Miniprotein binders against q96jn8r1131to1294. Designs and how they scored, part 175

Target 1, 164 residues: q96jn8r1131to1294
Amino acid sequence: TLEFLENHGKNILLSNGNRTATRVASYNQGIVVINQPLVPQLLVQVRIDFLNRQWTSSLVLGVITCAPERLNFPASACALKRAAWLLRGRGVFHNGLKICEKFGPNLDTCPEGTILGLRLDSSGGLHLHVNGVDQGVAVPDVPQPCHALVDLYGQCEQVTIVNP
Short names: E, the ipSAE of ESMFold2; O, the ipSAE of OpenDDE; V2, 0.75 times the mean of E and O plus 0.25 times the DockQ between their complexes.

## First folded at step 16 (miniprotein)

Design yl3 (at its last fold request DockQ between E and O 0.95; V2 from the best seeds 0.90)
Fold by ESMFold2, fold request of step 17:
Structure yl3 (fold): chain B 164 residues (1-164), chain A 82 residues (1-82)
Amino acid sequence: as target 1 above (164 residues)
Amino acid sequence: SPEEIIEEIRKLIDEAIYLAMKGDKTKAVELLQKALDLVNKLGDTEFQKAIDDALKAIDKGDPWFAELILDWALELAEEKSE
């Protein structure tokens, strides 16, 4: 089954059979990675469980193409300068550089209960899903293998992996 | 000495981003202006521009992007000092 890896940000506590991640301190150190690589036909979904409005900005979604089991995660996903594609707000970022200004909805406005999904299409395109609705291709050609990543940043303090 | 200045800049930036994340733009700006004074001592014009761009991002309510800008600037400054 899909689980968050034991290798994660320092402020993360895993629970619910490693399917729930909670950030238990500060606004950062909240990177988690899904244990299975993305393949066509696999939809990885997480539900936003808790938002704390005392913070500014919210979660980041994305993929990494490095092996995640022993990777030294930075404090924040914005510092991923290698082998990373990120969705944050309405922006798409590759290795710390913005490559798209406006894709999909603004992730900072997603309320508690929102289900966010990532999948690869047969051409290696990365798709974002929001509450079951495909938002289209965020990144047209992601190298495989890659793993889904969530940064429980700012407002986002808890997410849970859910079945499609 | 440049390494000591860069470490002090890093501490100011870390606290500024924390304050901006809590919504305290005024205190975040004060700390980044202190960081800019130290960047001026380094004579690093690229870092000076990064501080200015990060201040704009904080003003727009985007501390994540400010953190991204400043993380690049710190990495480049550390590479120059090595």
Scores: ipSAE 0.867, ipTM 0.934, lowest interface PAE 0.6, mean pLDDT 94
Fold by OpenDDE base, look of step 16:
Structure yl3 (fold): chain B 164 residues (1-164), chain A 82 residues (1-82)
Amino acid sequence: as target 1 above (164 residues)
Amino acid sequence: SPEEIIEEIRKLIDEAIYLAMKGDKTKAVELLQKALDLVNKLGDTEFQKAIDDALKAIDKGDPWFAELILDWALELAEEKSE
């Protein structure tokens, strides 16, 4: 069963069998990691449940290749400088450096109810899915094992893991 | 000391980003200008450029990218002070 790990950002409360993450304070400290590593053909999806419009920006999606159970999470995913690939807005970042300017839809403007997915293909390419539609390869070669990461940042205050 | 100055800069940056995330660009810019004054005391030209780039990011409505830039700058500044 896919769940969020108990090791998470300081402002996160888990519920619904650890399948729902809610950020209960401020705009940050909202990083969560999904328990099972990504493997080829496994589609991991989260639904945006609630957006708080008092903040700007929104969630960050990505993967990490370090051990998530022992990770000391920074306040924001932007501080992950190693073993991290992030999707934010329309940009792709690797270890704090922008590697793609325009990819897929703008994550900052996804409305509530949007279902976002991550999937590895057989070549190690990381795909973004939006409402079931494959947006293509965001990162061409991701080391394995890796874990899906969600940063409940800015407007995004709640997400839930959903099955395909 | 340089370490003390960097800590004060960090506080200003944290508050600036918070305000920028709330949509208060004006106050965020003011705080980053104060941070820039402290950076000048360090004589760190790379950090100075980072502040300028962060200011541009905030102006464009992208506080997340500003936060990223400033996080790098703080990390590098701390390394230099050790």
Scores: ipSAE 0.891, ipTM 0.944, lowest interface PAE 0.5, mean pLDDT 96
ESMFold2, look of step 16: ipSAE 0.852; ipTM 0.926
ESMFold2 (binder alone), look of step 16: mean pLDDT 84; pTM 0.814
ESMFold2, fold request of step 17: ipSAE 0.861, 0.846; ipTM 0.932, 0.922
ESMFold2 (binder alone), fold request of step 17: mean pLDDT 84, 84, 84; pTM 0.815, 0.816, 0.818
OpenDDE base, fold request of step 17: ipSAE 0.890, 0.891, 0.890; ipTM 0.945, 0.945, 0.945

Design yl4 (at its last look DockQ between E and O 0.93; V2 from the best seeds 0.89)
Fold by OpenDDE base, look of step 16:
Structure yl4 (fold): chain B 164 residues (1-164), chain A 82 residues (1-82)
Amino acid sequence: as target 1 above (164 residues)
Amino acid sequence: SPEEIIEEIRKLIDEAIYLAMKGDKTKAVELLQKALDLVNKLGDTEFQKAIDDALKAIDKGDPWYAELILDWALRLAEEKSE
């Protein structure tokens, strides 16, 4: 079953069989990683449960190709400068460098209840799904194995893994 | 020492980003200006440019991108001081 790993950001509290992540302090230290690596045709989805509007910005989605169980998580996903592909706002980042200016919907403006998904296609392309709709390839070639990452950042205070 | 200066810069940046995330652009900018003064003492032109770019990002309402830029700058500065 899909769960968040016990190795997570310092401000995260896991619940609901480790399927729900809640950031309980500040705006950062909220990185979580899903236990199962992404494989082709596996759709991993999370639902935005709660937004705290005292903060700006929102969650970051992405994948990492390093071992997540041993990763020392930085306070923010923006500090991941290796083995990381990130989606935030409408931008796509690789190891701290912007590789796409405008992709899909603006993640900073997704309301509560939005279901966001990540899926690898047979060519290694990473797809973003929004409420079940494939937004296309965000990253054309992602090394495998890789794990889905969610940074509960800014407004985003809680997410839950949901089944397709 | 350069290491001590960098640590002080880090503190200013952390607070600046926090305030920017709260929506206080004015105070965030003030703190980054103080950080810039310290960076000038280091003579690090790359770090100076990073702060300038971060200031622009905050002005545009994108503190996450500012944080990204400044994280790079801090990391590079620390490596130079070692």
Scores: ipSAE 0.887, ipTM 0.944, lowest interface PAE 0.5, mean pLDDT 96
Fold by ESMFold2, look of step 16:
Structure yl4 (fold): chain B 164 residues (1-164), chain A 82 residues (1-82)
Amino acid sequence: as target 1 above (164 residues)
Amino acid sequence: SPEEIIEEIRKLIDEAIYLAMKGDKTKAVELLQKALDLVNKLGDTEFQKAIDDALKAIDKGDPWYAELILDWALRLAEEKSE
């Protein structure tokens, strides 16, 4: 079953059989990783459970292509400068460099209850899903194996893995 | 020393981003302007531009992007330090 890895940001508490991640302090140190690599036809979905409007900016989604079990995660995903592709706001970033200005909806505007999904297609393209709707290919050539990552940043204080 | 100046810049940036994340743009800008004064002592024109770009990002309400810009600038400044 899909779970968040025990190796995660310092401000994360895992609950609900490691399917729920909560950031319990500050605005950062909230990186979590899904325990299984993405493979074609596997849709990893998380629901935004709790947003704290006192912070600015919100969650980051993405993938990492290095083995996540022993990584030393930075305070925030923006500092991932190797083996990382990130979706933030409407931007797509590779290793800390913006590679697309406008992709999908602005993630900072997603309310509580939004279900966000990541999936690889058969060509290695990374797809974003929003409330069940495929937004298309965010990144055309992600190497495998890769793991889905969520940074519970800013407003986003809790997410839960849900079944498609 | 350059290393001590860079560490002070890092502390100012960390606090500025925290304040911007809380919505206190005015205080965040004040701290980044203090960081810029220290960057000017280093004579690092790339870091100077990074501070300016981060200030623009904070003004637009985008502290995540400001943090991304400043993380690059700090990494480069540390690599230049001997």
Scores: ipSAE 0.853, ipTM 0.925, lowest interface PAE 0.6, mean pLDDT 93
ESMFold2 (binder alone), look of step 16: mean pLDDT 85; pTM 0.823

Design yl5 (at its last look DockQ between E and O 0.94; V2 from the best seeds 0.89)
Fold by OpenDDE base, look of step 16:
Structure yl5 (fold): chain B 164 residues (1-164), chain A 82 residues (1-82)
Amino acid sequence: as target 1 above (164 residues)
Amino acid sequence: SPEEIIEEIRKLIDEAIYLAMKGDKTKAIELLQKALDLVNKLGDTEFQKAVDDALKAIDKGDPWYAELILDWALEIAEEKSE
């Protein structure tokens, strides 16, 4: 069963069998990691449940290749400088460096109810899915094992893991 | 000391990003300008450039990218001060 790890950002409360993450304070300290590593053909999806429009920006999606159970999470995913590939806005980042300017839809403008997915293909390419539609390869070669990461940042206050 | 200055810069940056995330771009920029003054005391041109880039990011409405830039800058500056 897919669920969020108990090791998470300081402002996160887990519920619904650890399938729902809620950021209960400020705009940050909201990183969560999904327990099972991504494997080829497995589609992992989260739904944006609630947006708080007093903040700007929104969630960050990505993957990490370090051990998530022992990771000391920074306040924001932007501080992940190693073993991290991030999708935010329309940009793709690797270890704090922008590697793509324009990819897929703008994550900052996704409304509540949007379902975002991550999937590895057989060649190690990381795909973004939006409402069931494959947006293509965001990262061409991701080391395995890797874990899906969600940073409940800015407007994004709650997400829930959903089945495909 | 350089470490003390960097700590004060960090505080200003944290507050600036917070305000930028709240949508107060003007006040965020003001605080980063104060941070820039302190950076100038360090004589760190790389850090100075980072603050300038962060200011531009906030101005165009991208506080997350500003935070990213400034996080790098602080990390590097702290390493230099050790």
Scores: ipSAE 0.889, ipTM 0.944, lowest interface PAE 0.5, mean pLDDT 96
Fold by ESMFold2, look of step 16:
Structure yl5 (fold): chain B 164 residues (1-164), chain A 82 residues (1-82)
Amino acid sequence: as target 1 above (164 residues)
Amino acid sequence: SPEEIIEEIRKLIDEAIYLAMKGDKTKAIELLQKALDLVNKLGDTEFQKAVDDALKAIDKGDPWYAELILDWALEIAEEKSE
């Protein structure tokens, strides 16, 4: 069963059998990781449950290729400078550098109820899904194993893992 | 020392990003301008450019990107001073 790892950002509380993550303070310290690495047939989906519009920016999605169980997460995903690919706003970032200016929708505008998905294709391409619709390849060849990550940043205060 | 100046810059940046995240753009910009004065004391031209770029990002309403820029600059400045 897909769950969020016990190792997570300091402002996260896990609930609902570790399938729901809530940021309970500030705007940051909200990194969570899915407990299974991505494999080509696995679609990891999270629903945005709660947005606090008093903050400015919103969630970040991505993958890391470091083992996440004992990793010391930074306060914000933007500080992941090694073995990380992130989708934020319309941008794709690798190790803190923007590698694509416009991919998919602007994640900062996704409302509550939006279901966001990550999966690998058979070539190691990372796909974003939005409400069940494949947005295409964000990153063409992600090394395996890689681990799905959500940063409950800014507006995004709660997400829940949902099954396809 | 450079380490003391970098630590003060870090505190100003952290507060500036927090304020920008809360929508207090004006106060965030004030704090980053104070950080820039301290960066000028370091004589670190790369860091100066990073603060200018972060100020632009804050002004455009993109504090996440400002945080990205400034986190990189702090890492580089800390490496130079070690």
Scores: ipSAE 0.853, ipTM 0.926, lowest interface PAE 0.6, mean pLDDT 93
ESMFold2 (binder alone), look of step 16: mean pLDDT 84; pTM 0.811

Design yl6 (at its last fold request DockQ between E and O 0.95; V2 from the best seeds 0.89)
Fold by OpenDDE base, fold request of step 17:
Structure yl6 (fold): chain B 164 residues (1-164), chain A 82 residues (1-82)
Amino acid sequence: as target 1 above (164 residues)
Amino acid sequence: SPEEIIEEIRKLIDEAIYLAMRGDKTKAVELLQKALDLVNKLGDTEFQKAVDDALKAIDKGDPWYAELILDWALELAEEKSE
């Protein structure tokens, strides 16, 4: 069963059998990691439940290749400069460096109810899915094992893991 | 000391990003300008460039990217002070 790990950002409250993450304070300290590593051809999805429009920006999606149970989470995913690939806005980042300027839809403008997915293909390519539609390969070769990461940042205050 | 200056810069940056995230670009810019004054005391031209880039990011409505830039700058500045 896919769940968020108990090791998470300081402003996160888990509920619904650890399948729902809610940021209960400020705009940051909202990083969560899914317990099981990504398996090729398996789609992992989260739904944006609530947006707080008092803030700008929104969630960050990504994967990490370090041990998630031991990770000391920074206040924001932007500080993850090791073993991290991030999707933010329309950009792709690797270890704190922008590696792609424009990819897929703008994650900052996804409305409530949007379902975002990550999937590894057989060649190690990381795909982004939006409402069930494959947006293509965001990262061509991701080391395995890796874990999906969500940073409840800015407007994004709640997400829930959903089944395909 | 350089360490004390860096800590003050960090405080200003944290507050600036917070305000930028709330949509107050004007106040965020003001605070980063104060941070820039302190950066000048360090004589760190790379850090100065980072603040300038962060200011541009905030102007474009991208405080997350500003935060990323400034996080790198702070990390490098701390390493130089050690």
Scores: ipSAE 0.892, ipTM 0.947, lowest interface PAE 0.5, mean pLDDT 96
Fold by ESMFold2, fold request of step 17:
Structure yl6 (fold): chain B 164 residues (1-164), chain A 82 residues (1-82)
Amino acid sequence: as target 1 above (164 residues)
Amino acid sequence: SPEEIIEEIRKLIDEAIYLAMRGDKTKAVELLQKALDLVNKLGDTEFQKAVDDALKAIDKGDPWYAELILDWALELAEEKSE
């Protein structure tokens, strides 16, 4: 089954059979990675369970193309300067560089209960889903294998993997 | 030494981003301006521009992007001092 890896940010506690990640301190050190690589037609979904509005900014979604089991994660996903493609706010970032100013909805405005999904299409395009609705191709050609990543940053203090 | 100055800049940046994340833009700006004074001692014009851009990002309410900019700047400054 889909689970968050035990290798994660140092402020994360895993629960619910490693399907729930909670950030228990500060605003950062909250990177989690889903254990199975994305394959075409696999929709990986997480629900935003809890937002703390005393922080600014919210979660980051993305993929990494390096093996995640022994990776040393930085404090924040913005510091991933290789093998990473990130969706944050309305921006798309590759290895710390903004490649798109405006894609999909602003993730910082997603309320508790929002279900966010990532999948690859048959051409390696990375799709964002919001509450079951495909937002289109965020990144046209992601190398495989890749793993879905969530950074429980800022306001976002808890997410849970849910079935499509 | 340059290494001690870069480490002091890093500490100021880390605290500034924390404060910006808490919504204290005024104190975050104050710390980044102190960091800019130290960056001036290094004579690093790219780092100076990065601090200015980060200040603009904080003003727009985007401390994540400020953190991204400043993380690059620290990384590049450390590479130049090697």
Scores: ipSAE 0.860, ipTM 0.929, lowest interface PAE 0.6, mean pLDDT 93
ESMFold2, look of step 16: ipSAE 0.850; ipTM 0.924
ESMFold2 (binder alone), look of step 16: mean pLDDT 84; pTM 0.814
OpenDDE base, look of step 16: ipSAE 0.890; ipTM 0.945
ESMFold2, fold request of step 17: ipSAE 0.859, 0.858; ipTM 0.929, 0.929
ESMFold2 (binder alone), fold request of step 17: mean pLDDT 84, 84, 84; pTM 0.813, 0.815, 0.812
OpenDDE base, fold request of step 17: ipSAE 0.891, 0.890; ipTM 0.946, 0.947

Design yl7 (at its last look DockQ between E and O 0.94; V2 from the best seeds 0.88)
Fold by OpenDDE base, look of step 16:
Structure yl7 (fold): chain B 164 residues (1-164), chain A 82 residues (1-82)
Amino acid sequence: as target 1 above (164 residues)
Amino acid sequence: SPEEIIEEIRKLIDEAIYLAMKGDKTKAIELLQKALDLVNKLGDTEFQKAVDDALKAIDKGDPWYAELILDWALELAEEKSE
Protein backbone atom coordinates (compact mmCIF):
# COMPACT_ATOMS: atom_id res chain seq x y z
CA THR B 1 0.00 0.00 0.00
CA LEU B 2 1.28 3.42 -0.95
CA GLU B 3 1.48 5.88 1.92
CA PHE B 4 3.62 8.74 3.15
CA LEU B 5 6.54 7.97 5.43
CA GLU B 6 6.40 9.04 9.06
CA ASN B 7 9.62 10.95 8.47
CA HIS B 8 8.30 14.22 7.06
CA GLY B 9 8.45 17.99 7.27
CA LYS B 10 7.74 19.61 10.62
CA ASN B 11 4.48 21.23 9.57
CA ILE B 12 2.92 18.08 8.17
CA LEU B 13 0.17 16.04 9.77
CA LEU B 14 -0.64 12.69 8.25
CA SER B 15 -4.11 11.18 8.19
CA ASN B 16 -6.25 8.69 6.29
CA GLY B 17 -3.84 5.84 6.89
CA ASN B 18 -0.92 8.12 6.06
CA ARG B 19 -2.30 8.64 2.57
CA THR B 20 -3.24 12.26 3.22
CA ALA B 21 -0.71 14.95 4.10
CA THR B 22 -1.76 18.33 5.45
CA ARG B 23 0.51 21.29 6.07
CA VAL B 24 -0.90 22.98 9.14
CA ALA B 25 1.38 25.99 9.52
CA SER B 26 3.20 28.62 7.46
CA TYR B 27 4.13 28.04 3.80
CA ASN B 28 6.94 25.53 4.20
CA GLN B 29 8.28 22.58 6.21
CA GLY B 30 5.93 20.47 4.13
CA ILE B 31 8.01 17.76 2.48
CA VAL B 32 6.63 14.22 2.38
CA VAL B 33 7.97 11.08 0.75
CA ILE B 34 6.04 8.07 -0.49
CA ASN B 35 7.08 4.83 1.18
CA GLN B 36 7.55 2.55 -1.81
CA PRO B 37 10.28 3.27 -4.31
CA LEU B 38 9.31 3.96 -7.88
CA VAL B 39 9.65 0.99 -10.17
CA PRO B 40 9.10 0.89 -13.90
CA GLN B 41 5.44 0.91 -14.97
CA LEU B 42 4.20 1.90 -11.51
CA LEU B 43 2.19 5.10 -11.60
CA VAL B 44 2.19 6.99 -8.31
CA GLN B 45 -0.41 9.73 -8.07
CA VAL B 46 -1.41 12.44 -5.64
CA ARG B 47 -4.44 14.69 -5.71
CA ILE B 48 -4.31 18.34 -4.73
CA ASP B 49 -7.00 18.57 -2.07
CA PHE B 50 -6.76 22.14 -0.78
CA LEU B 51 -5.09 25.35 -1.84
CA ASN B 52 -4.55 28.28 0.51
CA ARG B 53 -4.39 31.38 -1.64
CA GLN B 54 -2.83 33.61 0.99
CA TRP B 55 0.48 32.22 -0.27
CA THR B 56 2.11 32.34 -3.65
CA SER B 57 3.66 29.37 -5.48
CA SER B 58 2.52 25.80 -5.02
CA LEU B 59 3.66 22.22 -4.62
CA VAL B 60 6.90 20.72 -5.80
CA LEU B 61 7.04 17.17 -7.16
CA GLY B 62 10.12 15.10 -7.53
CA VAL B 63 12.21 12.10 -6.66
CA ILE B 64 15.10 11.46 -4.31
CA THR B 65 17.65 8.68 -4.46
CA CYS B 66 18.87 8.83 -0.88
CA ALA B 67 17.35 6.88 1.99
CA PRO B 68 14.18 8.79 2.88
CA GLU B 69 13.68 7.23 6.32
CA ARG B 70 16.78 8.94 7.69
CA LEU B 71 16.68 12.15 5.70
CA ASN B 72 16.73 15.40 7.62
CA PHE B 73 14.29 17.42 5.60
CA PRO B 74 15.02 21.07 4.93
CA ALA B 75 12.27 23.63 5.22
CA SER B 76 11.87 23.63 1.43
CA ALA B 77 12.70 21.24 -1.37
CA CYS B 78 14.77 24.00 -2.96
CA ALA B 79 17.43 23.25 -0.36
CA LEU B 80 17.87 19.66 -1.53
CA LYS B 81 21.31 19.84 -3.13
CA ARG B 82 21.97 16.17 -3.72
CA ALA B 83 20.16 13.15 -5.08
CA ALA B 84 17.12 15.23 -5.99
CA TRP B 85 15.14 15.92 -9.16
CA LEU B 86 12.35 18.45 -8.76
CA LEU B 87 9.44 19.69 -10.81
CA ARG B 88 8.06 23.11 -9.90
CA GLY B 89 6.17 25.57 -12.02
CA ARG B 90 7.22 24.59 -15.50
CA GLY B 91 10.82 23.99 -14.54
CA VAL B 92 12.89 20.91 -13.85
CA PHE B 93 15.71 21.04 -11.32
CA HIS B 94 18.53 18.67 -10.46
CA ASN B 95 20.41 19.16 -7.19
CA GLY B 96 19.46 22.80 -7.09
CA LEU B 97 20.24 23.57 -10.71
CA LYS B 98 17.65 24.28 -13.36
CA ILE B 99 17.95 21.76 -16.17
CA CYS B 100 14.75 22.59 -18.04
CA GLU B 101 12.93 25.89 -18.43
CA LYS B 102 9.62 24.75 -19.85
CA PHE B 103 8.06 21.37 -19.22
CA GLY B 104 4.43 20.37 -19.01
CA PRO B 105 1.76 22.49 -17.40
CA ASN B 106 2.54 25.06 -14.75
CA LEU B 107 2.30 23.27 -11.41
CA ASP B 108 1.79 26.60 -9.66
CA THR B 109 -1.57 27.03 -11.39
CA CYS B 110 -3.01 23.54 -11.00
CA PRO B 111 -6.40 23.79 -9.30
CA GLU B 112 -7.77 21.70 -6.48
CA GLY B 113 -8.69 18.25 -7.68
CA THR B 114 -5.76 18.00 -10.07
CA ILE B 115 -4.19 14.56 -10.00
CA LEU B 116 -0.44 14.54 -10.51
CA GLY B 117 1.48 11.37 -11.22
CA LEU B 118 5.04 10.17 -11.52
CA ARG B 119 6.11 7.10 -13.45
CA LEU B 120 9.40 5.58 -14.48
CA ASP B 121 9.64 4.04 -17.91
CA SER B 122 11.81 1.08 -18.81
CA SER B 123 14.75 3.32 -19.71
CA GLY B 124 14.72 5.20 -16.42
CA GLY B 125 12.87 8.20 -17.75
CA LEU B 126 10.68 9.98 -15.25
CA HIS B 127 7.27 10.90 -16.61
CA LEU B 128 4.84 13.45 -15.29
CA HIS B 129 1.15 12.65 -15.52
CA VAL B 130 -1.55 15.28 -15.15
CA ASN B 131 -5.11 14.07 -14.72
CA GLY B 132 -4.13 10.81 -16.32
CA VAL B 133 -2.38 12.35 -19.31
CA ASP B 134 1.29 11.55 -19.83
CA GLN B 135 3.13 14.85 -20.24
CA GLY B 136 6.31 13.17 -21.37
CA VAL B 137 9.75 12.61 -19.92
CA ALA B 138 10.72 15.24 -17.36
CA VAL B 139 14.01 13.58 -16.44
CA PRO B 140 15.59 11.22 -18.97
CA ASP B 141 17.61 9.02 -16.62
CA VAL B 142 16.86 8.72 -12.92
CA PRO B 143 18.93 6.40 -10.73
CA GLN B 144 17.11 3.61 -8.94
CA PRO B 145 15.91 3.06 -6.37
CA CYS B 146 14.21 6.42 -6.02
CA HIS B 147 11.26 7.69 -4.02
CA ALA B 148 8.55 10.12 -5.03
CA LEU B 149 8.62 13.36 -3.09
CA VAL B 150 5.96 16.01 -2.61
CA ASP B 151 6.69 19.38 -1.08
CA LEU B 152 3.49 20.94 0.16
CA TYR B 153 4.73 24.44 -0.50
CA GLY B 154 3.02 27.79 -0.69
CA GLN B 155 -0.61 27.46 -1.70
CA CYS B 156 -0.68 23.67 -1.53
CA GLU B 157 -1.90 22.65 1.92
CA GLN B 158 -3.17 19.12 1.41
CA VAL B 159 -2.62 16.21 -0.93
CA THR B 160 -3.83 12.63 -0.96
CA ILE B 161 -2.33 9.58 -2.60
CA VAL B 162 -4.83 8.15 -5.07
CA ASN B 163 -4.90 4.93 -7.03
CA PRO B 164 -4.59 4.94 -10.79
CA SER A 1 32.68 38.46 12.86
CA PRO A 2 31.84 37.05 9.45
CA GLU A 3 29.78 34.31 11.07
CA GLU A 4 27.73 36.84 12.98
CA ILE A 5 27.16 38.88 9.85
CA ILE A 6 26.06 35.80 7.94
CA GLU A 7 23.61 34.91 10.67
CA GLU A 8 22.10 38.36 10.47
CA ILE A 9 21.88 38.05 6.70
CA ARG A 10 20.11 34.71 7.13
CA LYS A 11 17.51 36.30 9.36
CA LEU A 12 16.84 39.02 6.84
CA ILE A 13 16.57 36.52 4.03
CA ASP A 14 14.15 34.32 5.95
CA GLU A 15 11.92 37.26 6.65
CA ALA A 16 12.17 38.53 3.10
CA ILE A 17 11.13 35.21 1.61
CA TYR A 18 8.27 34.94 4.07
CA LEU A 19 6.97 38.33 3.05
CA ALA A 20 7.44 37.56 -0.62
CA MET A 21 5.44 34.36 -0.17
CA LYS A 22 2.71 36.47 1.42
CA GLY A 23 2.71 38.67 -1.64
CA ASP A 24 4.48 41.67 -0.13
CA LYS A 25 7.09 42.05 -2.81
CA THR A 26 8.01 45.59 -1.86
CA LYS A 27 8.88 44.83 1.74
CA ALA A 28 10.68 41.65 0.73
CA ILE A 29 12.88 43.64 -1.61
CA GLU A 30 13.59 46.20 1.10
CA LEU A 31 14.79 43.51 3.45
CA LEU A 32 17.00 41.95 0.80
CA GLN A 33 18.52 45.35 0.17
CA LYS A 34 19.46 45.45 3.84
CA ALA A 35 20.91 42.00 3.47
CA LEU A 36 22.90 43.19 0.48
CA ASP A 37 24.44 45.94 2.60
CA LEU A 38 25.68 43.32 5.02
CA VAL A 39 26.92 41.12 2.19
CA ASN A 40 29.02 44.02 0.98
CA LYS A 41 30.78 44.02 4.34
CA LEU A 42 31.89 40.47 3.65
CA GLY A 43 33.44 41.41 0.34
CA ASP A 44 31.86 38.36 -1.28
CA THR A 45 31.11 39.19 -4.89
CA GLU A 46 29.45 35.84 -5.56
CA PHE A 47 27.10 36.36 -2.65
CA GLN A 48 26.38 39.85 -3.89
CA LYS A 49 25.44 38.54 -7.32
CA ALA A 50 23.18 35.94 -5.75
CA VAL A 51 21.28 38.59 -3.82
CA ASP A 52 20.90 40.63 -6.98
CA ASP A 53 19.53 37.63 -8.82
CA ALA A 54 17.17 36.86 -5.95
CA LEU A 55 15.92 40.43 -6.04
CA LYS A 56 15.12 40.00 -9.71
CA ALA A 57 13.34 36.73 -9.02
CA ILE A 58 11.16 38.31 -6.36
CA ASP A 59 10.42 41.19 -8.65
CA LYS A 60 9.24 38.68 -11.24
CA GLY A 61 6.99 37.05 -8.66
CA ASP A 62 9.07 33.93 -8.12
CA PRO A 63 10.00 33.75 -4.44
CA TRP A 64 10.72 30.02 -4.65
CA TYR A 65 13.52 30.63 -7.11
CA ALA A 66 14.78 33.48 -4.97
CA GLU A 67 14.84 31.13 -2.01
CA LEU A 68 16.80 28.59 -4.04
CA ILE A 69 19.39 31.16 -5.07
CA LEU A 70 19.79 32.53 -1.57
CA ASP A 71 20.06 29.09 -0.02
CA TRP A 72 23.02 28.36 -2.28
CA ALA A 73 24.56 31.71 -1.46
CA LEU A 74 24.26 31.24 2.29
CA GLU A 75 25.76 27.79 2.11
CA LEU A 76 28.75 29.00 0.14
CA ALA A 77 29.24 32.02 2.36
CA GLU A 78 29.24 29.86 5.47
CA GLU A 79 31.86 27.61 3.94
CA LYS A 80 34.06 30.59 3.18
CA SER A 81 33.77 31.88 6.73
CA GLU A 82 35.00 28.64 8.26
Scores: ipSAE 0.889, ipTM 0.944, lowest interface PAE 0.5, mean pLDDT 96
Fold by ESMFold2, look of step 16:
Structure yl7 (fold): chain B 164 residues (1-164), chain A 82 residues (1-82)
Amino acid sequence: as target 1 above (164 residues)
Amino acid sequence: SPEEIIEEIRKLIDEAIYLAMKGDKTKAIELLQKALDLVNKLGDTEFQKAVDDALKAIDKGDPWYAELILDWALELAEEKSE
């Protein structure tokens, strides 16, 4: 079953059978990774459970292509400069470089209850889903194996893995 | 000594990003301007440009992008001191 990996950001507490991640301090140190790599038939979905509007900016979604079990995560996903593809706001970033200005909705405006999904298509394209609606290909050819990542950054203080 | 200056710059940057994330743009900008003074004394023109770009990002309400820029700059500055 899909769970958040035990190796995670320092400000994360896992609960609900490791399917819920809560950031319990500050605005950062909130990186979590799904315990199984993405494969074409796998849709990884998380629900935004709690947003604290006192902070600026919100969650980051993405994938990493290096093994996550012993990786030393940085304080924030923006510092992932190797083996990383990130969706933040409307931007798509590869290793800290913006490669797309406008993709999908602005993630910073997603309210509590929004369900965000990541999956690979048969060509290795990374798709974003928002409330069950496929937003198209964010990244056309992601190397495998890759692992879904959420950074509970800024406003985003809790997410839960949900079934499709 | 350059390593001590870079450490002080890192502390100012960390606090500035924290303040910007809390919505205190004015104090965040103040701290980054102090960091810029230290970067100028260090003589690192790439770092100077990064701080200028980060100040613009904070002013536009994008501290995540400011953090991205400054993390690159700190990494490069630490490599130069080795």
Scores: ipSAE 0.835, ipTM 0.918, lowest interface PAE 0.6, mean pLDDT 93
ESMFold2 (binder alone), look of step 16: mean pLDDT 84; pTM 0.815

Design yl8 (at its last read DockQ between E and O 0.92; V2 from the best seeds 0.89)
Fold by ESMFold2, fold request of step 17:
Structure yl8 (fold): chain B 164 residues (1-164), chain A 82 residues (1-82)
Amino acid sequence: as target 1 above (164 residues)
Amino acid sequence: SPEEIIEEIRKLIDEAIYLAMKGDKTKAVELLQKALDLVNKLGDTEFQKAIDDALKAIDKGDPWYAELILDWALEMAEEKSE
């Protein structure tokens, strides 16, 4: 089954058979990675369990193409300048550069209970799902293998991997 | 030395982003203005622009993007000093 890797941000505590990640301090150091690479037809979904509205900004979703087991994660996903594609707010970022201003809904406005999904299509396109609805292709051709990543940033203090 | 000035700028930026993340835009702006004074001593015009852009992002309520801008600027400033 899908689990968060033991290699994660310093402020993360894993629970629920490593399917739940909680950020237990500050606003950052909250990067987690899904243990299996994305392959065609695999849908990775996480539910937003808890938002702390005392912080500004919220979670980041994305993929990395480096082998994740021994990566040195930065404090925040915005500092990932190699092998990374990120969805944040309505923006799409590649290696720290914004490549799309508006894609899908604003992730910063997703409430507790929102289910966010990532999958690759047969052409390597990265799709975002929001509460079961495909938002289309965020990134047209992601190198494989890649792993789904969540940064529990700002307001987002807990997410859980859920089945499709 | 330039390395010591960049380290001080980094500390100011880290604290500014933390304060912006907590919603204290006023104090975040104060710290970034202090960082700008130090950047002016380096004569780094690209870093000056980055701080101005980060201040705009904070004003719009987007400290994540401010952090992105400033992380680039710090990385580039460190590369120049080496």
Scores: ipSAE 0.864, ipTM 0.931, lowest interface PAE 0.6, mean pLDDT 93
Fold by OpenDDE base, last read:
Structure yl8 (fold): chain B 164 residues (1-164), chain A 82 residues (1-82)
Amino acid sequence: as target 1 above (164 residues)
Amino acid sequence: SPEEIIEEIRKLIDEAIYLAMKGDKTKAVELLQKALDLVNKLGDTEFQKAIDDALKAIDKGDPWYAELILDWALEMAEEKSE
């Protein structure tokens, strides 16, 4: 079953069989990684459970190709500059560099209840899903194995892994 | 020492981003200006540019991007000081 790894950001508390992540302090230190690597056609989805409006910005989605169990998580996903592809706002970032300005809906404005998914296609393309709708290929060729990452950043204080 | 200055810059940046994330752009800018003063002591023109870019990002309401920019700058500055 899909669950978050116990190696996570300092402000994260896991619950619900490690399927729910809650950031319990500040706006950062909220990175979590899903245990199973992404393989073609596996759709990994998380639901935004709670938004705290005192902060700006929101969650970051992405994938990492390093070993997540050994990763020393920075305070924010923006500091992941190795083997990392990130989706935030409408931008796509690779190793700390913006590679796409406008992709999919603005993640910073997704309301509570929004279900966000990541899926690799047979060609290694990383797809973003929003409420079950494929938004297209965010990253055309992601090395495997890779793991889905969620940074509970800013407004986003809780997410839960949900099954398709 | 450069290392000590960089550490002070880091503290200012951390606080600035925190405040920017809370929506206090004014105070965030003030802190980044202090950081800029320290950067000038280092003579690091690249870091100076980064702070300017971060200030623009904060003004546009994108503190995450500001944080990204400043994280790069800190990393580069640390490498230069080693």
Scores: ipSAE 0.895, ipTM 0.948, lowest interface PAE 0.5, mean pLDDT 96
ESMFold2, look of step 16: ipSAE 0.853; ipTM 0.926
ESMFold2 (binder alone), look of step 16: mean pLDDT 85; pTM 0.819
OpenDDE base, look of step 16: ipSAE 0.891; ipTM 0.945
ESMFold2, fold request of step 17: ipSAE 0.858, 0.861; ipTM 0.928, 0.930
ESMFold2 (binder alone), fold request of step 17: mean pLDDT 85, 85, 85; pTM 0.822, 0.822, 0.824
OpenDDE base, fold request of step 17: ipSAE 0.894, 0.894, 0.893; ipTM 0.948, 0.948, 0.948
ESMFold2, last read: ipSAE 0.852, 0.859, 0.861; ipTM 0.928, 0.931, 0.932
ESMFold2 (binder alone), last read: mean pLDDT 85, 85, 85; pTM 0.823, 0.824, 0.821
OpenDDE base, last read: ipSAE 0.894, 0.894; ipTM 0.948, 0.947

